# Miniprotein binders against Glycine-N-acyltransferase-like protein 3 (Glyatl3): the designs that were tried, part 14

Target 1, 290 residues: Glycine-N-acyltransferase-like protein 3 (Glyatl3), of Mus musculus (Mouse) (e9q5l8)
Amino acid sequence: MLVLKCSTKLFILENMLKSHFPESLKVYGAVMNINRGNPFQKEVVLDSWPNFKVIITRREREAETDNLDHYTNAYAVFYKDIRAYQQLLEEHDVINWDQVFQIQGLQSELYAASKAVAKARLLDLDINLASFKAVHFSPVSSVPDHSFLTGPTPRLTYLSVSDADLLNRTWSRGGNQQCLRYLANLIACFPSVCVRDEKGNPVSWGITDQFATMCHGYTLPDHRRKGYSRLVALTLARKLQSRGFPSQGNVLDDNLASINLLKSVQAEFLPCRFHRLILTPAAFSRQAHL
Short names: E, the ipSAE of ESMFold2; O, the ipSAE of OpenDDE; V2, 0.75 times the mean of E and O plus 0.25 times the DockQ between their complexes.

## First folded at step 6 (miniprotein)

Design U26 (from uB with E14V I17Y L37F D43K)
Fold by ESMFold2-Fast, scan of step 6:
Structure U26 (fold): chain B 290 residues (1-290), chain A 80 residues (1-80)
Amino acid sequence: as target 1 above (290 residues)
Amino acid sequence: SKPMEIYVVLPNGVEYYIEVDPDMTVEELLEFIAEFFGLDPEKFVLVYNGRELDPDKTLAELGVKEGDVIEVRRKESDEK
């Protein structure tokens, strides 16, 4: 096990990961954010360099403040060899198993392999799997076109930290203090786009997470069918592309509104799926209802 | 300083409604627009009432008011 901190080597790693698209996209986005100011205090763990078989991004130990904050205590994983992934997690202290945490990746064996490691380590924990369609936006014109809008030109800005409460209350993953803090930190550190009403309240928005993934695209019910979600998505994708980031996203199979929007902008639905594992030690499972 | 709402006209002619601080400098506004729309701030200028805005002046000093229009224009020398 080694931790790769050198900016020049991280840049080389970014280029190596391009050869493994789309399965490496999650880790690629994470490494880009680490190599550009590292606002979430993450680090890159490899089994070997430069001929790695496994790459994992994790939070620096010194930055860990809340064992219940699985949003921030999230790992991104890419492996060339699934056995090397299992061995790395079984033989080394890569994962903090005493926390509630997430493992994210684009490879289908991730759940079974992670479960096998937990069993081998004799860990008493629950593993919840959520699976999503993975998407990537095609290149968006650098010159905006808003002819698709129905109605007046919207008030377009980006989110402020004070908007985090609204996002926490509207996100299917939200409604708790850990998510509120996580969203505030995402808004402070990473790109976002929003449409505001006449009073300055957000009515449509999209954010990016620590893995440079477009997420929490939402339009308030009273403002739907005005083209705002399309405007937000295209603006955010353009912003990411202009900075050299992948314009990647994930969508639930039953989110027909988002799927239809993505089809309307000719986004590419990738051949892989996004997998998010939430691992909860038995001691914390009882506290989830408190 | 109470925020004010203005229209920004992009080089393609599309109008965008944004909220700005009257005490914000022209340079700060251009940086905001450039970051938000994926433009290179060194390659553009802001134009108000047909005049290129001084980057060191605030919007309030230049007489920009609620509902006014500011045009984003590409610098002639950067087209090569």
Scores: ipSAE 0.000, ipTM 0.283, lowest interface PAE 16.0, mean pLDDT 86

Design U28 (from u2 with D12K F36W L37M; at its last look DockQ between E and O 0.05; V2 from the best seeds 0.00; counts 0 for: pae O 8.6 > 1.5, placed apart)
Fold by OpenDDE base, look of step 7:
Structure U28 (fold): chain B 290 residues (1-290), chain A 80 residues (1-80)
Amino acid sequence: as target 1 above (290 residues)
Amino acid sequence: SKPMEIYVVLPKGTEYIIVVDPDMTVEELLELIAEWMGLDPEDFVLVYNGRELDPDKTLAELGVKEGDVIEVRRKESDEK
């Protein structure tokens, strides 16, 4: 195991990962955020340098941790060799197996390999796998056509940390204190977009995560079909692009509304899928809100 | 030149969609924004693609296109 802390090497790594798109996009997003002030206190773990076969991004060991917070306890993985990934995962202190955590990646063997290691280590873990369509926005060359907006031009703002409670209550993955803290950190650390009503209340929003992914977008029921979701998505994508980030997102196969939205904005559906593993030690199974 | 729409992001994170002339200078744009916001233009710079824009150049010269995002940032006061 190598922890890559050298800024020059981290910059080189960022460039190296571009040659492995699309499968490296999750790790790439994380590394970009590490290289840009590292507001989320992440680090890069490798098997070797410069010719790595596997890369894992993780929360720094020195960072505050909550064993129940799989949102923050999130690893992104890219591998050139699946065996190298398994070998790295078998090393001590690469992953904290004594907490609720998630592994993310854009490679299909990630689940089987991770499960095999967990089994070999005789760990009593529940592994929840979710698979998504992965999407990428091409460079947004045009202003989002406001012609589709019904009503006055909405005021676009950022989210405030004080808005995190509303997000936590409305996000399907929210509703707990870990998620509330996580959302507050995302709002504080990373780009967001918010449409506010005349009273200043959030009515539509989008956020980005520690992997530079557009991870959540929502429009209040009473404000739907006004084009806000499209405006938010395009604005957020443009914000990422203006900072040199790829604009990437994920969507569930059954989320037809979001799929149609993504098609309408000419988002590219990637050939690879996004895989999210949530690993829950048996000791936490009763306490973890997944 | 044909007017174009751009996004302007203020220091506090508020975004505005504004219509601008591509032949306007960065200074002229900053003055326009400052006027709208009741700010002193001398206290701010415009940032495009992570780079501070030259006040004397036009948006066209800088390659600013329709739909681009320009950030307004406060000048770092040399007062340490």
Scores: ipSAE 0.013, ipTM 0.272, lowest interface PAE 8.6, mean pLDDT 89
Fold by ESMFold2-Fast, scan of step 6:
Parts: sequence; C-alpha cells; structure tokens
Structure U28 (fold): chain B 290 residues (1-290), chain A 80 residues (1-80)
Amino acid sequence: as target 1 above (290 residues)
Amino acid sequence: SKPMEIYVVLPKGTEYIIVVDPDMTVEELLELIAEWMGLDPEDFVLVYNGRELDPDKTLAELGVKEGDVIEVRRKESDEK
C-alpha cells in the first residue's frame, strides 16, 4: 500500500485512468479534485506505482470529524483486478471500518467483493446497495442555443452556502444534519449552477460532489416546465468541461423526469452502472434509526 | 460598490440576467460568461449600446447600469 501525494504523479495517474473509461470515471473525478487544491482533504491509495491494480480515494484521517457522516466518509474505487482489491482491503488499513461510510464505483463486482472483505475481516456490519444508470455529457464547443426556455428571462448564478438548507430539504438523500453539512461543503468547494427568482431565492439548481459528479438537479414545483432544469444541466456540464472535468452523472431507473431531461440534452447512457454502497457497523444501526 | 443586475445576450439570442460588480473589468465579465457557457473568451467580445467594450475598463467606467444589456459577439476571424 502507498499514498500518492506528488502532484506530477497524480497528473500521470489522471492520464492513465483515461484508458479505463468509463469504469474509472468516479476515481478519475476524485483524483482531479485532489490534484487541484484538495478542498475535501482526500488522498489516493494504490497497491503499487506505476503498475497499479487498485486505486482507492479516501479522506485524510486528520480531516475525519463525524463517524456517522457517510456522505463525507466516502471512498471511490477502481480496480484492474478484483482479487487485488480484496487483498488490499483485507491486508491493509485502507478503510476506516469504525465509521458509517460509502464506497462508490462503476464496476458490477464491487458489492460482492466488498461483502467478501467484510466477512474476511470478521466485521459485523450492514451493506446497502443502490444502483443507478451512469451518464456522461459529451464535450461541446458550440455557442449555447436555449430556445427551449419558455418562462421569464432566468437569473443565472451559482449557489451560496446559505442555500444548503433548501437543498437538504428537497434532496431525496437529505433531511439530516450530516447531509446539511455535506451540502454546505459541496457548495463551498465545487461547481454549482442556480436559477433565482426576483427576490434572490433559488428555484432551480444543480451541484457537483467530491467525485466531480453532477448531482441534486432540482426545480421547485411552481417553476417547472420553463426549461430551467435543462438550462441548469447544460450550463453545469459546460462549466465542468471548461475546467477539464468529466461531466458525469447518475440517475435512478424510475426517475423518468430526469431520464427524459438527459435524453433531451443528448447525454450518453454508459454501458456500466453506478454502484453506491453504504456500510453501517452494527453498533450504529440503532443510532441511525433513533 | 453595490452589485447590479444586467442582461447578457449570447449569439443566437439566448438571454440571462446575472449579478455583477460595477468595479469588475470587461475582461473579468467575459471570462465569467465564457466559463459558464463553455466558450473560449479569446474568441468573443462584449458589446454595449452598439460599441465593442475595452477589456481593461470597468463596467462603471463604461456607464453600465442596473438593467442594461450586454451582448456577447464572436470576434471576426482573419480568415474563414
């Protein structure tokens, strides 16, 4: 096990990961954020360099403040060899198993392999799997043509940290204090796009997370059918592309509104799926329900 | 200086309202718009009341006020 901190080597790693798209996209986005100011205080763990078989991104231990904050205690994983992934996690302290945490990746074996490691380590924990369609916005060099806008001229801006409570209340993953703090930190550190009303209140938005994934695209009910969600998605994708980031996203199979939006903007549905594992040590199961 | 709302019109007529500082330069505003729209700022100019704006001047120096319209236009290339 080694921790790769050298900016020059991280840049080489970014280029190596491109040859493994789309399965490496989650780790690629994480590495880009780490190699550009590292605002979330993450680090890159490898089994070996430069001939790696496994890459895991994790929070620096000195940055860990809440064992219940699975949003921030999140790992991105890419492996060339699944047995090397299992061995790295079985034999080394890569994961903080005393926390509630997430593992994210685009490879189908991730859930089974992670369960096998937990069993090998004799850990008493629950693993919840959520599976999503994975999407990517193609880079565009054309001037925007947003003739689909039908409402009043939109007030286009970005989110401020003070908007985090609204996002927490409207997000399907939200509604708790950990998510509120997580959203505030995402807004403070990463790209967002927001349409505001005449009073300055957000009515439509989209953000990016620590893995440079577009997420929490939302339009308030009274402002729907004006083209704002399409404007937000296209603007956020262009903003990421202008900074050299992948414009990637994930969508649930039953989220027909988002699927229709993504089709309308010609987003590519990738041949792999996004997998998010939430791992809850048995000691925290009672706390999470109370 | 107090922030102000202005209208920004892209080529092909797409229009937005954005909040700007009167003390920001034309270059800073173009860079902001270009970042949000995925454009190369070197390929565009800002136009106000039919005149191309000097990138080194502030919006306040150029007389831009609340509710005014700034157009984004592609620079003429030397050749096609």
Scores: ipSAE 0.560, ipTM 0.842, lowest interface PAE 1.2, mean pLDDT 90
Fold by ESMFold2, look of step 7:
Structure U28 (fold): chain B 290 residues (1-290), chain A 80 residues (1-80)
Amino acid sequence: as target 1 above (290 residues)
Amino acid sequence: SKPMEIYVVLPKGTEYIIVVDPDMTVEELLELIAEWMGLDPEDFVLVYNGRELDPDKTLAELGVKEGDVIEVRRKESDEK
């Protein structure tokens, strides 16, 4: 097990990960953020260097201060050999199993392998799998032309930390204090786009997470069918691209509105799926709404 | 200083409202617009009332007020 701390090696790793797109995208996003101030206090774990077979990004142990915050306590995984992934987790203390947390990645064996590791370690925990289409926006060199908008001129801005309460109330996985703090931290640390009404209230928005994933795109029901969600998605993608990020995201298979939006902006659906595991130790099962 | 809303018009005519500080320079405003719109600030200039703005002047010095229109125009190539 290696914890890769050297900034020179982390820069080399960032470039090496490009050779493994799309499967490495979530680890790549985390490494990019580590190399750019590391605002989420994350670190990289490998089986070997430079000839690694598995990479895991995780929170630094000193930063893990809330055992219920599975939004922040998230591991991104990329492997060349699923057995090496299993061995690394079985033989070492890579994962803090004494919390509610996430494991995520773009490879199909992730759930089965992670479950097998939990069994081998004799852990009593519940694993909830969600699977998504993975998408990215092509690079754009032209100036925006958003003639699709209807109604008054949009008030484009970014979210402020005070807007986190609204995001927490409107998100299907939200409504709790861990999520509220998590969303406030994302807004504080990473790019966002927001359309506001004349009174300054957010009506459509999108943010970026710790893995450089575009997420939480939402338009209030009373403000739909004005082109705002399309404007927000394109604007956020351009902001990420201007910073060198790949402008990638996830969408559930049954979210037809978001899928149609992505098709309308000609986003590319990647040849892999995103897998998110939420792992809950038996001691925390009463917190299943998290 | 008190922030103000201005209209920004992109080269293809698309219009946005953004919030700006009157004490920022034209250069700072262009960088802000470029950040929002995913543009390369080196490729563009700002125009107000038909005049290309001096990058070192503040919006207040140029008389830009609440609700005014700033146009973003692509620079002519330096290579003919």
Scores: ipSAE 0.206, ipTM 0.685, lowest interface PAE 4.3, mean pLDDT 88
ESMFold2 (binder alone), look of step 7: mean pLDDT 80; pTM 0.741

Design U3 (from uC with F36W)
Fold by ESMFold2-Fast, scan of step 6:
Structure U3 (fold): chain B 290 residues (1-290), chain A 80 residues (1-80)
Amino acid sequence: as target 1 above (290 residues)
Amino acid sequence: SEPVEVYVVLPNGTEYIIEVSPEMSVREVLEFIAEWLGLDPSKFRLTFDGEPLPLDQPLSDLGIEPGAELRVERKESDEK
């Protein structure tokens, strides 16, 4: 295994990953964030260079401070050969198996392969799989047209760290201290879009995560059906595009409101699915579910 | 100085309210709007009361007050 830290080589890697879209999009976004200030203190692990078969992004070991923080202890994975992924994880200390963590990727074999590695290493842990439609917003060069908006002119801004508690309370993945810190860090480091009311309170928002994925798009109940979710999604996608990032997102199969929104903005539904694995060592299973 | 709210009007009539510092240069405001909306700032200019705003002057020197309407317009050299 090797850790790729050279900025010039990371830019070469970004270009190499484009040949593997859409399956490499998650790792691509992660590498871009690492190669642009690295605010989450992540690093890129490869089996070989430049002829890699596996790429994994992981937190620098020195930056790991909370074994229960699976939000921040998240890995993005892309492989050209699933067997190379299994071998890398079986033979080397790539993953910190002593913490609660996530593995994210766009390849369907990820769950079975990760489970096989855990078994081969004789690890006592639970793996939870969540699967989503993967989407990508088409690059746009035209001036925005938001004629779909109803009501007064929107106050368009970005989120402040002080907004993290509101996001933690409204996110389906949230409601705990690890998520609160994670959201505060995402807001501090990565692009967000927010519509505020006249008192300065957020009423609609969207953020991006450490993998440059658009997430936690939400509109308060009293402000729905005004076009705010559509405005937020389009503005955030444009913001990412202007910085050269992929404007990627994920949506649950049964989230018809979000699916209809994405169709209305002509987002591309990718032929691959997004897979999020949450791995919990047996010692933490009781604590994680309390 | 306290940040001020201004209206931003795009060429197609789309409007937003944004918060800007009076100490920001016109260039900084244009770049902020352009990054925000996915526009190439080199292809646009800001106008106020029908007059192009000079890029290197701060908003405070140009009489931009709370509620001012800043229009984003394409430059004549923009590629179609």
Scores: ipSAE 0.428, ipTM 0.784, lowest interface PAE 2.0, mean pLDDT 89

Design U5 (from uC with I17Y I18L L37M)
Fold by ESMFold2-Fast, scan of step 6:
Structure U5 (fold): chain B 290 residues (1-290), chain A 80 residues (1-80)
Amino acid sequence: as target 1 above (290 residues)
Amino acid sequence: SEPVEVYVVLPNGTEYYLEVSPEMSVREVLEFIAEFMGLDPSKFRLTFDGEPLPLDQPLSDLGIEPGAELRVERKESDEK
């Protein structure tokens, strides 16, 4: 295995990854963030260079501080050869298997391959799989169309770190201290969009994560059906596109409200699916319900 | 140092309130608006009270107060 830290080679890698869209989009976004200030202290691991078969992004070992923080201990994966992925993880210390962590990617064999590696390493851990429709926002026109908005003129801004508690409380994946710190770090480091009320309180927002994925789009109940979620999504997509980032996102199959929103903004539903694995070593598993 | 709420008027008449730092330069504010609105900032300028705002000065030096109306206007073809 090798670790790519050279900025010039990372730009070459970015261009190589474009040839593998859409399956490489998650790793592409991760590499872009690493090659632009690296605020999450991540690194790119390859099986070989320049003729790679596997790319994995991971946190630098020195930066790892919390074995329970699966939000930050997240890996993005792309492989040309699934056997090379399995071999890389079986033969090298790419993954910190002593943590609760996530593996994210856009390839359907990711779950089965990761499970096989855990078995080969004789690891006692649980793997939770969540699967989503993957979407990419079409280029946003230079002529904004906001005729769908109702109510008072919106107050557009970005989130501040002080807003993290509100986001932690409202996120379906949140409500814990690790997520609070993770959200604060995302807000500090990556693009966000926020609509505020007349008193300066956030009422609608969207953020991006360490893999440049649009996520946690939310509108407070009392402010729904005013067009704010659509405004936030379009504005965040424009912001990402203006900086050269992919404007990618994910949605659950049964989330009809979000699917309708995505259709209304002419998002492209990709032929691949997004897969998020959460791997929990037995020592950390909560088995109160078994 | 406290954030200032301004409202932005686009060439098509669309209006938005925007929270900006008074320490931000006009260039930074224009780029921020351009990202929000899908505009190429090199093609536009910000005006206040009918006067083009100088790109490299902070808003605080230009008399821009809370509630100020900032207009986004297309540059002439030979403007920088």
Scores: ipSAE 0.014, ipTM 0.456, lowest interface PAE 7.8, mean pLDDT 87

Design U6 (from uC with I17F F32L F36W)
Fold by ESMFold2-Fast, scan of step 6:
Structure U6 (fold): chain B 290 residues (1-290), chain A 80 residues (1-80)
Amino acid sequence: as target 1 above (290 residues)
Amino acid sequence: SEPVEVYVVLPNGTEYFIEVSPEMSVREVLELIAEWLGLDPSKFRLTFDGEPLPLDQPLSDLGIEPGAELRVERKESDEK
């Protein structure tokens, strides 16, 4: 195990990861954020350098302040060899197994391999898997077309940290204090797009996370069917592309509204799937239900 | 300072409001618009009342008030 902190080597790693698209996209986005100010205090863990077989991004141990904050305690994983991933986690102290945390990746063996490691380490924990269609926006036309908008001229801005409470209350994964802090930190550190009403209240938005993934795209019920979600998605994708970031996202198989939106903007549905594992130590199951 | 909304008109006629700081330079505003729209800022300029805005002056020094109409125009369309 080694931790790669040198900015020059992280730029080399960014270029190496491009040859493994789309499976390396989550780790690629994470490495880009780490190598550009590192606002989430993350680090890159490898089995070897430069001939790595596994790369994992994790929070710096000194930055970990809340064992229940699985949002911030999230790991992104890419492996060339699944056995190397298992060995790295079995033999080295890569994961903080005392926390509630997430593992994210675009490779299908991730869940089974992670379960095998937990069993080998004799860990008493619950592992929940959520699987999504993975999408990537192709380069968006340099000429914007807003002909799909049916409402008044949109007030296009970005989110402020004061908007985090609204996002926490509207996100299907939100509604708790950890998510509130996580969303405030995402808004403070990473790109977002927001459509506001004439009073300055957000009515539609999209954000990006620590892995440079477009997420939490939402439009308030009374403002739906005006084209705002499409405007937000296209604007956010352009913002990411202009900064050299991947314009990646994930969508649930049964979220037909989002799937139809993505098809309407000619987003590419990738051949791989996005996998999110939430790992909860038995000690925390009682606290999670409060 | 409090951000203000300006009315932006693109070369293709598309319109929308954006939120900017009055202390932002014209260059910074153009770069913000270009970033959101996927445009190359070096190929465009901002105009107000038919006149090109000087890149290095803040909006507040140019009399740009909330609701002002700023047009994004291609520089190359004006070159001989």
Scores: ipSAE 0.013, ipTM 0.530, lowest interface PAE 6.0, mean pLDDT 87

Design U7 (from uC with T14V I17Y L37F)
Fold by ESMFold2-Fast, scan of step 6:
Structure U7 (fold): chain B 290 residues (1-290), chain A 80 residues (1-80)
Amino acid sequence: as target 1 above (290 residues)
Amino acid sequence: SEPVEVYVVLPNGVEYYIEVSPEMSVREVLEFIAEFFGLDPSKFRLTFDGEPLPLDQPLSDLGIEPGAELRVERKESDEK
């Protein structure tokens, strides 16, 4: 096991990961954020360099402040060899198994392999799997076109950390203190787009997470059907693309409104799926049910 | 100083309201707009009342009031 901290080597790794798209997209976004200021204090773990078989991004242990914050204690994983992934996690101290945490990736065997590692380590924990369609925005014109909008000229800006409470209350994954802090940190560190009403209140928005994934796209019910979600998505994708980031996202199979929006902007539905595992040690299981 | 809401018009006619500090320089406002929309700020200028705004002066010194219309215009080739 090694930790790759050299900026020049991380840049080389970014280019190596491009040859493994789409399965490497999650790790690619994570590595880009680490190699550009590292605001979430993450690090890149490899089995070997330069001929790696496994890459995992993890939080630096000295940066860990809350064992219940599975949002921030999240790992992104890409492997060329699933056996190498299992061996790395079984034989080395890569994962902090004493926390509630997430593992994210775009490879279908991730859940079964991670479960096998937990069993081999004799760990008493719960693993919750969520699976999503993975999408990538096609190149968005550098010249904005807003002819699809109806109504008055939109008040377009980005989110403030003071907006985190609204986002926490409206996100299906939210409604708790860990998510509130996580959203405030995402807003502080990563790109967002927001449409505001005449009083300055957000009515439509989209953010990006620590893995450079577009997420939490939302429009308040009374402001739907005005083209705001489309405007937000295209503006955010354009911003990411102009900075060289992937314009990647995930959507639940039954989220027809988001699927229809993505189809309307000609987003590509990737051949792989996004997998998010939430791992909860037995000591914390009662809190997960509250 | 309270933030000021200004009306921004991009070269292609796209229109928005944004909030800016009156203490921000024209350069900072142009960079903010360019970063937000994914534009290269070195290729554009801000105009007000049909005249280019000087990059190093604050908005408050230029008579930019709430509701002012700022236009983002592409520089001519020999201004690069």
Scores: ipSAE 0.014, ipTM 0.458, lowest interface PAE 8.5, mean pLDDT 87

Design U8 (from uC with T14K I17W I18M)
Fold by ESMFold2-Fast, scan of step 6:
Structure U8 (fold): chain B 290 residues (1-290), chain A 80 residues (1-80)
Amino acid sequence: as target 1 above (290 residues)
Amino acid sequence: SEPVEVYVVLPNGKEYWMEVSPEMSVREVLEFIAEFLGLDPSKFRLTFDGEPLPLDQPLSDLGIEPGAELRVERKESDEK
């Protein structure tokens, strides 16, 4: 295995990954963020260069501060050969198996292969799989059509780190200290969009994560049905597109409101699915159930 | 410095309230608006009270106060 740190080679890798869209989109977004200031202190692991069969992005070990922080302890994976993925993880120290962590990717074999590696390494851990529709926003028109907006003219800005507590309380995945820190870091480092009320309070927002994925799109209940979620989504997609990033997102199959919004903006539903694995060592899962 | 709310009027007549830092340059504000609209910022300018705003000056130096109306206008020529 090797760790690819050279910025010139990382740009070459970005271009190589484009030939594997959409399955490589998560790793592509992660590599872009690494090659543009690396604010999350991550690195790219390959089996070989330039003829790779597996790419994994991981946090630099020196940056890992909390074994329970699966939000930040997150890996993005793309493989050309699933056996090469299994072999890399079985034979090399790529993953920190002593943490609660996530593996994310757009390939359906990821769960079964990761489970097989854990078994081969004789690891006692739980793997939780969450599966989503994967979407990509089409190029957003240069002439905005905001006829969908109702009510007064919205106050459009971006989030500040002081808004992280509100996001933590409203996110279905949130409500804990690790998530609060994670959201504050996402807001500090990556693109966001926010609609504020007359008093300056956020009422609608969307953020971008470490893999350049649009996430946590939310509108407070009293401000729904005003077109704010659509405005936020289109604005964030434009911002990502202007910076050369893919405007990618994920949505649960039963989230009909979000699915209808995505259809209304003519977002493309990709042929692959997004898979998020949360891996919990048995020591932590047993402690949580005591 | 405390954020300043401004009223942005687009070429198509649509209007947005935006929260900006008074330390942001006109260029930074125009770039943000251009990202929002999918526009090429090199082809547009911001005007205030009928006057073009200089790109390299911060809003605080130009008397932009809360509630100011900023207009996005296409430049008259392709020369620049």
Scores: ipSAE 0.000, ipTM 0.241, lowest interface PAE 17.7, mean pLDDT 85

Design U9 (from uC with T14I Y16F L37F)
Fold by ESMFold2-Fast, scan of step 6:
Structure U9 (fold): chain B 290 residues (1-290), chain A 80 residues (1-80)
Amino acid sequence: as target 1 above (290 residues)
Amino acid sequence: SEPVEVYVVLPNGIEFIIEVSPEMSVREVLEFIAEFFGLDPSKFRLTFDGEPLPLDQPLSDLGIEPGAELRVERKESDEK
């Protein structure tokens, strides 16, 4: 295995990953963030260079501070050969198996292969799979048509770290201290868009995560039907596109409000699905009720 | 000094409000707006009351007060 740190080679890797869209999108976003200041202290692991069969992004071990923080301890995976993925994880210490962590990817064999590795390593852990529709925003015009807006002129800005508490309370994945810290770090490091009320309080927003995925798009109930969610999504997608990032997102099959929004902005529903695995060592499973 | 709210009008006519410091230069404000929408700031200018704003002057020197309307306009191709 090797860890790829050279900026020039990471740029070459970015171009190689474009040939594997859409399945490589998650890793592509992660590599772009690593190659642009690396604010989340991540690194790229390959089986070989330049003819790789597996690429995994992981947190630098020195940056790991909380074994329960599966939000930050997340890995993104792309493989050309699933057997090479299994062998890399069986034969090398790529993953910190002592933490609660996530594995994310856009390939359907990821769950079964990861489970097989855990069994081969004789690990006692729980693996929870969540599966999502994967989407990519269509190119946004340089002069976007926002005629869909109704209501008062929106106050448009970025989120502040102080807004993380509101996001933590409104996110379906949130409501805990690990997520609060994670959201504060996302807001500090990555693009966001926010509409504020006259008192300066956020009423609609969207953020991006460590894998350059658009996420946590939300509008407070009293401010819906004004076109704010659409404005936020289009503004954020355009910003990502202008910087060469994928304008990618993920949505649950039963999230009809988000699906309708994505259809309204003509987002492409990709042929692959997003898979998020949460792996919990047995030592932590009995403490989850505290 | 205290931040002020100004109106920004994009070339397509969409309006929004941003918060700016009076000490910010026109260049800094244009770059901020361009960053929001993924625009190339070298291709656009800000106008106020129909006049182009000079890039290197602070808003406070140009009489930009709370509630002022700033328009984002594409530069002419042969403009210097």
Scores: ipSAE 0.271, ipTM 0.739, lowest interface PAE 2.9, mean pLDDT 88

